# VH-VL binders against Nonsense-mediated mRNA decay protein 2 (upf2): the designs that were tried, part 3

Target 1, 242 residues: Nonsense-mediated mRNA decay protein 2 (upf2), of Schizosaccharomyces pombe (o13824r41to282)
Amino acid sequence: LKKNTAFMKRCKSSLTSENYDSFIKEIKTLSLKKFIPEITAAIVEGMMKCKATKDILSSVKIVWALNLRFSTAFTGPMLANLYCALYPNPGYSLCHESYFELKQNENEVSEKDRSSHLLKVRPLLRFLIEFWLNGVVGTPEDFVSYLPSTDSNDKKFRKPWFEEQNLKKPLVVLLFNDLMDTRFGFLLLPVLTSLVRTFSCELFTTEDFEDKETLELVNRLNPVVWRTYLRKSLNSYVDKLE

## First folded at step 1 (VH-VL)

Design m13 (framework fv_masavibart)
Fold by ESMFold2-Fast, scan of step 1:
Structure m13 (fold): chain C 242 residues (1-242), chain A 123 residues (1-123), chain B 110 residues (1-110)
Amino acid sequence: as target 1 above (242 residues)
Amino acid sequence: QVQLVESGGGVVQPGRSLRLSCAASGFTFSTYGMYWVRQAPGKGLEWVAVISYDGSDKYYADSVKGRFTISRDNSKNTLYLQMNSLRTEDTAVYYCARDSPYYEILTGPLDYWGQGTLVTVSS
Amino acid sequence: QSALTQPASVSGSPGQSITISCTGTSSDVGGYNYVSWYQQHPGKAPKLMIYDVSERPSGVSNRFSGSKSGNTASLTISGLQSEDEADYYCSSYTSSSTEVFGGGTKLTVL
């Protein structure tokens, strides 16, 4: 149907708060099941273009509506596509220069290109944290089976996406371990600062939450042991910065 | 040291146009979002417009939508506000201000402000 | 008038603590952690005192602190000094990707 093609185009180009009501109506009424693979790719492309907080929060609600209708048939592949957009190859760190080399022209790497790339990475990191806080994803085990095969003759793709011991760890803990990796300098400090500011209470505090639903969700996904771990990791990172 | 210097203010009649400039120095202008904020004599602060680091995103207060245009020239480290169809209620000191350096689009605090330029719209 | 509600004035004596409130809705103060506070002395440009509800810029005294509960953000100034006498404005990001300011509070140090 023409409507299904138009829906996918809107996921890719018009994932905005102004279009929220039309997305919700179409998720309820359109026959989308056959097109889920295309929708998961399109919505991740749309997420990369979300700059304002209102559009990010609206998009989280749209993904939640798709999750309610299609469950793991949508969320598994969507999370895999999102993770691949953030990490183009297994085993690479967001904090290492080689990450940018994979995404940029090897003969011309400018400060403007790096700034542009960081603007795309920041929304994707925010979406993963928002999805984790809303229960869309808990651990890498939730979507690892949907990630591309690492069985390749290219040595860069022979590494597993996740080491076995990390498959059941909270995804957000793994993300912040990478963001706070100082072995390669402080390349992502502005991104890390933005994320810490946005999620300080949920990720780095043991204080009581006002919202019972948020407290229950956070305790389920990020119990006090991991909040303590993240706070300690953040303090160590700040100390190294000094 | 960070400096923002506004210019272009003056006395203008209702219905006419005026262009304000803000010259930035002491930081990498092209990596920061920029704001215009105004303050009528003896009154409070009112946000007018904001522009992203590369000029691709722009937002305006409802009171100026369709009349004012924010723009920037990163090669000259200069922010502009084109004000068309001016009204007496547009009379104010206009400040330019720098958004957060953290690559947050339009959510950062205004950490440095210029001295302001007075715009008086009067017949 | 103003999108965010602040008391018109507040007063205190040197050494005391005062608190200035800033009340909005779930579409601004209540919905986001992007609340800032600015200090303005007569005839001067505003100065950022607090951002992201409770963070202080470098060079701002630790006597200034911020907090938020529901739709209300608060600026607290401890150990009041004469130089704290100024107008104080809160601001918040909104669901419309705009910024809004409070009406301002005149602090008088008695």
Scores: ipSAE 0.000, ipTM 0.397, lowest interface PAE 18.7, mean pLDDT 80

Design n01 (framework fv_navenibart)
Fold by ESMFold2-Fast, scan of step 1:
Structure n01 (fold): chain C 242 residues (1-242), chain A 118 residues (1-118), chain B 107 residues (1-107)
Amino acid sequence: as target 1 above (242 residues)
Amino acid sequence: QVQLVQSGAEVKKPGSSVKVSCKASGGTFSSYAMNWVRQAPGQGLEWIGQIIPIFGTANYNAKFQGRVTITVDKSTTTAYMELSSLRSEDTAVYFCARDEYYGLFDYWGQGTTVTVSS
Amino acid sequence: DIQMTQSPSSLSASVGDRVTITCKASQDISNYVAWYQQKPGKAPKFLIYAASTLQSGVPDRFSGSGSGTDFTLTISSLQPEDFATYFCQQYDSYPLTFGQGTKLEIK
């Protein structure tokens, strides 16, 4: 029990590349099965604190190890917790003004609140894309059954990703549709720019590669139909900026 | 329930143009791509192109580039395919089909027969 | 363009038979293959995607398999309503391309 409690605390506070070997050893040796619900919540909290690329990539491998050992008992609930962290007000866009509490006399989001928001969502967005590229998640259908109960009495409450028409769409397409939603300005532009630069080849390149091995790898990760869709969405977003 | 209803059969002379319509109902029209696929008598299916209504962009199969134009009227939730410089080889049934951006066709119109003859 | 080749072009079978139709892609398309059923005078009906995943409402006697370049559609116990033409389609790259079709005829 004491070792299991310490493991959960480190999931919340210490998802770093320096701790990778320790996490992998403990996943293999500790009796964690009864604590999977707590671990799924703890690891998402830890993900929000991962700022460096090395820590994010290390944490992706830790999640993969948990997925291999506990399969759907861990992965579905973890993805549900991650979704809820990105959408604290379910049914609203990541770019929606309601994510920021604006007081009666304030007409815009403060720079401090904007910076705080970007700091929290940036690693979670990176994790979702990494999980999608590595096959941990494909579509909203993969984890819809693990979402917590919502107040169904709210007639305006919606879970856009989990509506019938969206359940089988690639998760990353739904994510970028939200990121490129300009109805509320360009709030997430710095995050979008970073993600486009990091994943330009895998997500946004539609031209044929001269290297056949690279083309085959990219096509297996993300077929050209979705790269074409995402490229056109990005071009539309850029046109609104310029 | 999603329904795609196409315009009626057309008989055209070589060198003319034809414009086929596809009216969508029962669903969020702008959330899907609309595609056009044709089938010559006794032959297989051939993809012509698509339009993505949410940003008004159309993509065409290179075989038809320069002869085909796909448009959409959002107010009537209707997609159109216009094919010019018609040849006898263009005689086919033309289908519209909905795509959730996978390149997969989950709902189809009933088809429009276009006959090109003198 | 990716070429999709089906075999056989036609086959005759009896109700209750196990039927197998094959589809070959000219290059590796992973699992990005769909199957459609078309009855005379009707639009195609979506059956299978991602090589092996059944569309909702499709009877479980239909199954798909394969990856890379070789794909198969199987009907385990043929019913009268299954006599139709079947098409495979790749959705790995544009332009989207279909096989030439396999006509399943009553014996």
Scores: ipSAE 0.000, ipTM 0.402, lowest interface PAE 17.1, mean pLDDT 79

Design n02 (framework fv_navenibart)
Fold by ESMFold2-Fast, scan of step 1:
Structure n02 (fold): chain C 242 residues (1-242), chain A 119 residues (1-119), chain B 107 residues (1-107)
Amino acid sequence: as target 1 above (242 residues)
Amino acid sequence: QVQLVQSGAEVKKPGSSVKVSCKASGGTFSDYAMNWVRQAPGQGLEWIGQIIPIFGTANYNAKFQGRVTITVDKSTTTAYMELSSLRSEDTAVYFCAREGDYEYYFDYWGQGTTVTVSS
Amino acid sequence: DIQMTQSPSSLSASVGDRVTITCKASQGISDYVAWYQQKPGKAPKFLIYAASTLQSGVPDRFSGSGSGTDFTLTISSLQPEDFATYFCQQYNSYPYTFGQGTKLEIK
């Protein structure tokens, strides 16, 4: 139907705060179940175009509404599409041993290429952190089964995209470990600085909050154990930078 | 709302140093980077450097390396820029500017401090 | 260092005109571009970041576009308060660099 096609196009091109009410109405009223695979791809494309905080936060609520209506049919596949957009080549993720094989061969992936790509798709990093804070995603286990299998006999692509030991770790912790890996320099410093400033309270603050209600909310969203871990990782990164 | 208030105009002799202050109010001081930008009379904008309180580190434009020091006093929510070995070419309006929360753009600016270097 | 080159250096226009200012980076900077408006004797005012994202409170007649090396600021219908100098800035790499400025003046 024309309305369903228009909805998918709007997911790609018009994922803005001005369209929030329209999206929520359409998610509740349109017959979208058959088109969920297309919607998961379309909304990730739209996310890459979100620049303003108001549009990002609006889009998080839209994703939450889709999650509430379609649950595992939407959320897992969407997260898999988002991860693949962020890391289109296994060599772009330091979570894969294949990264070092590709780096040594100097054929496909360089640290400059990896860093340039992550800078280009940086809104997706913001979205993953927002989704983690809002409970849409916890660990790679939530979506690893939806990652695509290659049709090629190319050994450079590994399935799953995560080492076994990392499947149960918080996704955001793995992302920051990857971004803070200094073995190849500091090319991602601009992204790290932006993300740390944006999420300092939610992800990196171990100090007491003056407002008790705020402290309770932060502890519920991101327990002190992970804030302590991330703060320690940040301190280590700063020490290497200086 | 966030406001940046800078120290008053300075007249300096060549070879001396100048220290300009920028006091921030509103918002969380340590959650954003503070930058210094200058503008010579009738000219464009030139970035001097920044301090990132979360990292405790400063980054400088190589053009000013060895002459500039940017510091912060968290207790008074004040950033400082000290420029030494002043030349007539350093005559300019010096602005402090805050980087935005979600990107590196400069969302709030101080009113500017005129520094005149003359013999 | 990344050089930012604006064109034109000055532009004369009338109220109601569509005005376009361009900014070219010497190397790829993705969309890490901001645009500022500066009036005589004043600090610059932030208008746009990430090449195309308009700051809340900035009139919708202002728009930005571009990615990579070529960026554009457009004012769709010039108003009297828009006569000012406009600067582009890259914040992709240190040192941060500005264009030389485009002075928009009354024709």
Scores: ipSAE 0.000, ipTM 0.451, lowest interface PAE 14.7, mean pLDDT 80

Design n03 (framework fv_navenibart)
Fold by ESMFold2-Fast, scan of step 1:
Structure n03 (fold): chain C 242 residues (1-242), chain A 119 residues (1-119), chain B 107 residues (1-107)
Amino acid sequence: as target 1 above (242 residues)
Amino acid sequence: QVQLVQSGAEVKKPGSSVKVSCKASGYTFTSYAMNWVRQAPGQGLEWIGQIIPILGTANYNAKFQGRVTITVDKSTTTAYMELSSLRSEDTAVYFCARDSYDLEYFDYWGQGTTVTVSS
Amino acid sequence: DIQMTQSPSSLSASVGDRVTITCKASQDISSYVAWYQQKPGKAPKFLIYDASTLQSGVPDRFSGSGSGTDFTLTISSLQPEDFATYFCQQLDSYPWTFGQGTKLEIK
């Protein structure tokens, strides 16, 4: 039916809180099983366009409904697509210059290219953390099998997250370690500040941490220390301009 | 559109507990955090804690830690704040307030619930 | 905890007056300040966030400024409905804290 095609287009272009009830109804009633690959790509594209918190939280619930109906057939490929959108060069950190190694001008990334990517990265980082908090994803093990397999020669450009010893580590711990290891640029500061404020209660005050690494991360990322660190980084940058 | 409606006034004895409710309507309940703030007579505002309804995770002001519990009932779109071991100093108007994650402010407030602690 | 100190505690003014209320944080909070208006017997109403950004629907006679530790709320031409108590709030770190309030009284 034409309804299935319209559903996919709405995933791509109209992933908003106003459409929540319509999406939930359609997920329960439409025959979507054979279109799951297209839906996973469309939803990730729609996620890149979500700016307001109400739209992001609404979209998390839509993804959760798809997860409940289709389980790993949807969730695994969706997470793999999200990861690839977030890390076009997965071997490098988000603000590292070689992050865009595949660009014609290797070793250099223009300010325009960084700004363009930041606009997509901001909502994707928030979705990834929301999915982790809601149990949609726990560890790299949940979606590693759905990632494109590049030649062994390119394996060194793959994030260490997918090495055997890291497959069962909490995804958010790996993400924050990557973000903390990058040099602080002004373009990344709004993302880090937004993530800390939005998820401070879950990361710093939640008592339901079963993993020792998550507890260690919470201790290391105490809100006062994190904000002080960001403030110091900004002051250091300003001082270099003087 | 958005409404937060709180339960009625309470008079309690010292050492007892009180449970105040805040019924939300006009928005998707689990998309916003809910905060509790109190105001003693003639005093300023004091933050008690917050809850993220989608996760059920609560965060408390250390001053109230051990005496306060914030919970939600998603099926009735209602948030609750229970304060135990009541003292005369707990006499105040208690407000629930919705949190805007993006803009970092409390955009809608309940009408307030007066709690009086007296023997 | 971050302490928020408002001045003055109370202020008498007439309709048409320009009024300024100050809020001082005990430590650097960047621009993470919100302002609220509270009328007697009612819940606070949100006015301003991020120190200077006006909420949709709030009259443009209201403005906010400041960064770091010193913040100001200004009402450029007082109207009868503006007589209320005003509170600042810091949203830099938990626990969230408020100023003690400034009561704006007629005459």
Scores: ipSAE 0.000, ipTM 0.398, lowest interface PAE 16.4, mean pLDDT 76

Design n04 (framework fv_navenibart)
Fold by ESMFold2-Fast, scan of step 1:
Structure n04 (fold): chain C 242 residues (1-242), chain A 119 residues (1-119), chain B 107 residues (1-107)
Amino acid sequence: as target 1 above (242 residues)
Amino acid sequence: QVQLVQSGAEVKKPGSSVKVSCKASGGTFSSYTMNWVRQAPGQGLEWIGQIIPIFDTANYNAKFQGRVTITVDKSTTTAYMELSSLRSEDTAVYFCARGYEDSLWFDPWGQGTTVTVSS
Amino acid sequence: DIQMTQSPSSLSASVGDRVTITCKASQDVSNYVAWYQQKPGKAPKFLIYAASSLQSGVPDRFSGSGSGTDFTLTISSLQPEDFATYFCQQYYSEPLTFGQGTKLEIK
């Protein structure tokens, strides 16, 4: 129990590359099955604190090890917790004004609120894309059954990603539709710029711009129809900036 | 539930143009694609093009490029398709159809507008 | 352009029959195929997307299968309201293209 409690605390506070070997050893040796629900919550909380690329990439490998050991008992609930961390008001997009508690007569998100929001969502968005790239998640259908029940009287919990028409869409298409939603300005531009720089080949590059080896891998992960759609979306977003 | 209502039948002479409207009622207007599909008598369905209102972009089947224009008026929730330089081969029923948000399959469909091109 | 070819062009069947309609793409379209039902004088009605995903409200006697270039629509026990023309559509690549249609007629 004491070692299991320490493991959960480290998931919450110490998802760093320096701790990678220790995490892998503990995943292989500790009796963690009874604590999977707590671990899925703790690891998502730890993800929100990862800023450096090396820590994010090592944490992706830690999640992969948990997936190999515990499969659907861990992966679905972890993805559900990650979604809920990104969408505390799950009926709305990341750019919707209700995502931010605007005070009386405030039509704009303050610089302080914007910076705080970017610091919170940036690592979570990076983790979702990394999990998608390595096969941990493909579509909303992969984890819809693990989402918490919504009160039938609370209209805020409409869960647009999990409506019938969206369940089989690639997760990144739904993510980038939210990121590129210009109805409320360009609030997430710094995050979008960072993600485009990091994942342009996998998300936006058409057949003409990839080498043969990379193109074959990318075609399996993100078929040309969705890369074409996302590229058109990005071009429209950039045009609105000019 | 979203319903699409199209303008009435048209009879046109070769070389003229036709503009068909499609008014959306109910549901959310902002998160969808609007598509135009035609069906010649006794034939299959042929995709003309789409507009993505959130991106303000229209894409056309190359067969119609240069003589078709698809637009949308967000204030009246109405989409339009204008086809110019009409030929007898353009005689068809023209349907508008909504893609689910960014999807490329269609529901709902308008009732169709018959366009007859004859001298 | 990707050509979608349906077979047969028409078929006759009786209520209670199991009916199978085939759709072939001229190139790999993965699972990006939708199916529609059209009754005379009416607009098409959406049935299936992603080759096998049934739209809410569509009876479970309808099913789709296939991947790559070969796709099938099956009606497990034909009902009177199912006599219609059926179309497949690929949405893998623009221009979006439809099959020529399969007319299902009373035997």
Scores: ipSAE 0.000, ipTM 0.403, lowest interface PAE 17.8, mean pLDDT 79

Design n05 (framework fv_navenibart)
Fold by ESMFold2-Fast, scan of step 1:
Structure n05 (fold): chain C 242 residues (1-242), chain A 120 residues (1-120), chain B 107 residues (1-107)
Amino acid sequence: as target 1 above (242 residues)
Amino acid sequence: QVQLVQSGAEVKKPGSSVKVSCKASGGTFSNYAMNWVRQAPGQGLEWIGQIIPYFGTANYNAKFQGRVTITVDKSTTTAYMELSSLRSEDTAVYFCARDLGEYYYGMDVWGQGTTVTVSS
Amino acid sequence: DIQMTQSPSSLSASVGDRVTITCKASQGISNYVAWYQQKPGKAPKFLIYAASTLESGVPDRFSGSGSGTDFTLTISSLQPEDFATYFCQQADSFPLTFGQGTKLEIK
């Protein structure tokens, strides 16, 4: 159906707050079951193009609506596509040279190339954290079964992320460990600063939540043991800046 | 089958500088981190710093910060380590070694070493 | 800086012996430890990474174990070519640091 094709095109190019009501109406009324694989790919591509906070928050609500209608048929594959967009070489750190590898650019990476890369990584990380806060994803276990199979040559380099011990850790713990990897300098510092500024309480507050309902939510999503761990990791990262 | 080939031995006087080269052949140059590690006679290994050729970003051990500069020439697939204000304590064999930069890996390919002697 | 301390500093052994070398980190480093073998006049040779994973081509008589702060390198049945100095290295954070080395000598 032409309407379904138009819907997928809008997922890819028009994830804006102005289109929110239209998307919600279409999610409720269109026959989308046969097109879920195409929709998961299209919406992830659209996420990479979201720039404004209002558009990101609107898109989170659109994904939540798809999650409510289609549950694991949509959510697992979508998260797997998002993970692959963020980690094109599975098992490598976000700050690793191989993560930034460009087959067509063999010259020194320019400031423009670094800025272009930050423009892609920033929204993808923001979406993963927003999905985590909204309960769309908790741990890698939620989507690891939907990831492409590892080629034999990749097995040893995928181990840290896909070891059993990591499958049940909060997703943000693994993301921030990669983001705060100082072995490559401070390449993602602007992204880290933005995310810390936006999510400081949910990620790092050990105590002193003023709102009981917020405290209950945060304790469910990111227990005190992991908030303490992340705070310690952030303090270590900041110390290295000095 | 990547190989790292270093420049020849150097004898320098105190206060001068030395620049050691490390040429990579075979395999991909830009996709690996290049480390510099030294070893004084009869002593252990000491990390000097690292450069990621793709980014041109160098990280230095604070002990050498201000005296060391690590650079790359992508056209010749060569990494360089320049150490200034040489002291007798800088007498050592200097090695280049590549790694993936991943915290779970290590330095899998090493150069043969360059002996630097600082004599008064 | 993370300090890596090896024990013993030197060890005498015979061919066929089981040899154990230990390495202690001054703070928790998960399993981000590599081991190297160095023979006189040569560059170090990569043996083990992630505390326990053998590099391709390394004989299976070599094994590593440990996590957190305490790590061990074991050679199950010492061969003549194994007499060398062994170094541990932490890969957790900059600066990268090595243990002082353990010299394995013929008894």
Scores: ipSAE 0.000, ipTM 0.409, lowest interface PAE 17.8, mean pLDDT 80

Design n06 (framework fv_navenibart)
Fold by ESMFold2-Fast, scan of step 1:
Structure n06 (fold): chain C 242 residues (1-242), chain A 118 residues (1-118), chain B 107 residues (1-107)
Amino acid sequence: as target 1 above (242 residues)
Amino acid sequence: QVQLVQSGAEVKKPGSSVKVSCKASGYTFSDYAMNWVRQAPGQGLEWIGQINPIFGTANYNAKFQGRVTITVDKSTTTAYMELSSLRSEDTAVYFCATDYWEGYFDYWGQGTTVTVSS
Amino acid sequence: DIQMTQSPSSLSASVGDRVTITCKASQDISTYVAWYQQKPGKAPKFLIYSASTLQSGVPDRFSGSGSGTDFTLTISSLQPEDFATYFCQQYDTYPYTFGQGTKLEIK
């Protein structure tokens, strides 16, 4: 139990390439099944702290190991926790009963609060793309079943979202589209555009894919349309990349 | 050819709201952002906000945040700007203007005069 | 907010003159400057973007230059239709801001 608690603490604070071998050993040897909900929350907190590419790639491999051992029992809740963490206020996301109210009638969020939250979100958006490209994603149906609710007994508020979405689309496409439909998502456009540009060769590749949903996401972030939004934000991103 | 046609002049009392329309034609409506810019009599230009017609999401100048709402109706290729809690200093000509996501405005509407008095 | 300051606020000139209007940004905005022409009672007309690139259909007598904080609009040989108010605009960051305008009047 003590070892399991220490493992969860390391997921939160020490999700680095230096600790990769230790994590893989513990995933193979510890009795983690009963603690999957806590582990999924802890690992998402750890992801927010991953700044270096080598730490991000090591973390993706750690998530692969957890997915290999626990399959969708880990991946579904992990993606749900990651998605909820993208918003400064859960009410803006499917994580809250007010989702539809706030999506249509967005409340003001302090510029300072949005700016500070943006620093946490950049790694999480990168992880979504990495998980998609590496096949570490569940179905939209699995994902929605794991979303938190303000009343654990009442999931009625999720019905409108299900009915509005084409659940045949890849989960990552649905999550990005939902995020971009909000005022907070608009603020994220420079980050999303930069990430899509970085992964453009993977995302534009046809390679036997008849995935109209992927093409739809790419078209929404069309380089011709979005190039200048990236350019306007370059001062901040150039300063951070240097 | 690109054309932006705005609604007619408005005279409003302090504390009321005004909603100005801008009907676009001659281009693919979703390909360009729509902006609103105002000009008080004898003064310079002031940016109010911008809307992304693809997602329907708007970004506002902090000066107007909380009392301005910009929306679009794709079926009629029309953008709207609603300004509430009107004050005398809101008396201005209001322009809609397109940008190809660059932030400079290549096409402008003819302007809508909004007068806030008495 | 980025402050855009134009000089002069007004200028008198004759047809055929070379006219220079200056725009200064309160911080480095690279080349993210546009210029507009506005005639009385009309909407602004787009002239230049990226500090120096002319919009298609704008006469060659118009030119722009500058980078960083200092920008210039030049009209090399004034024509009667050029008498108007000129505005610079930065689009480096939100909110977009304009200069106060330079009124070009007949001498």
Scores: ipSAE 0.000, ipTM 0.399, lowest interface PAE 15.8, mean pLDDT 74

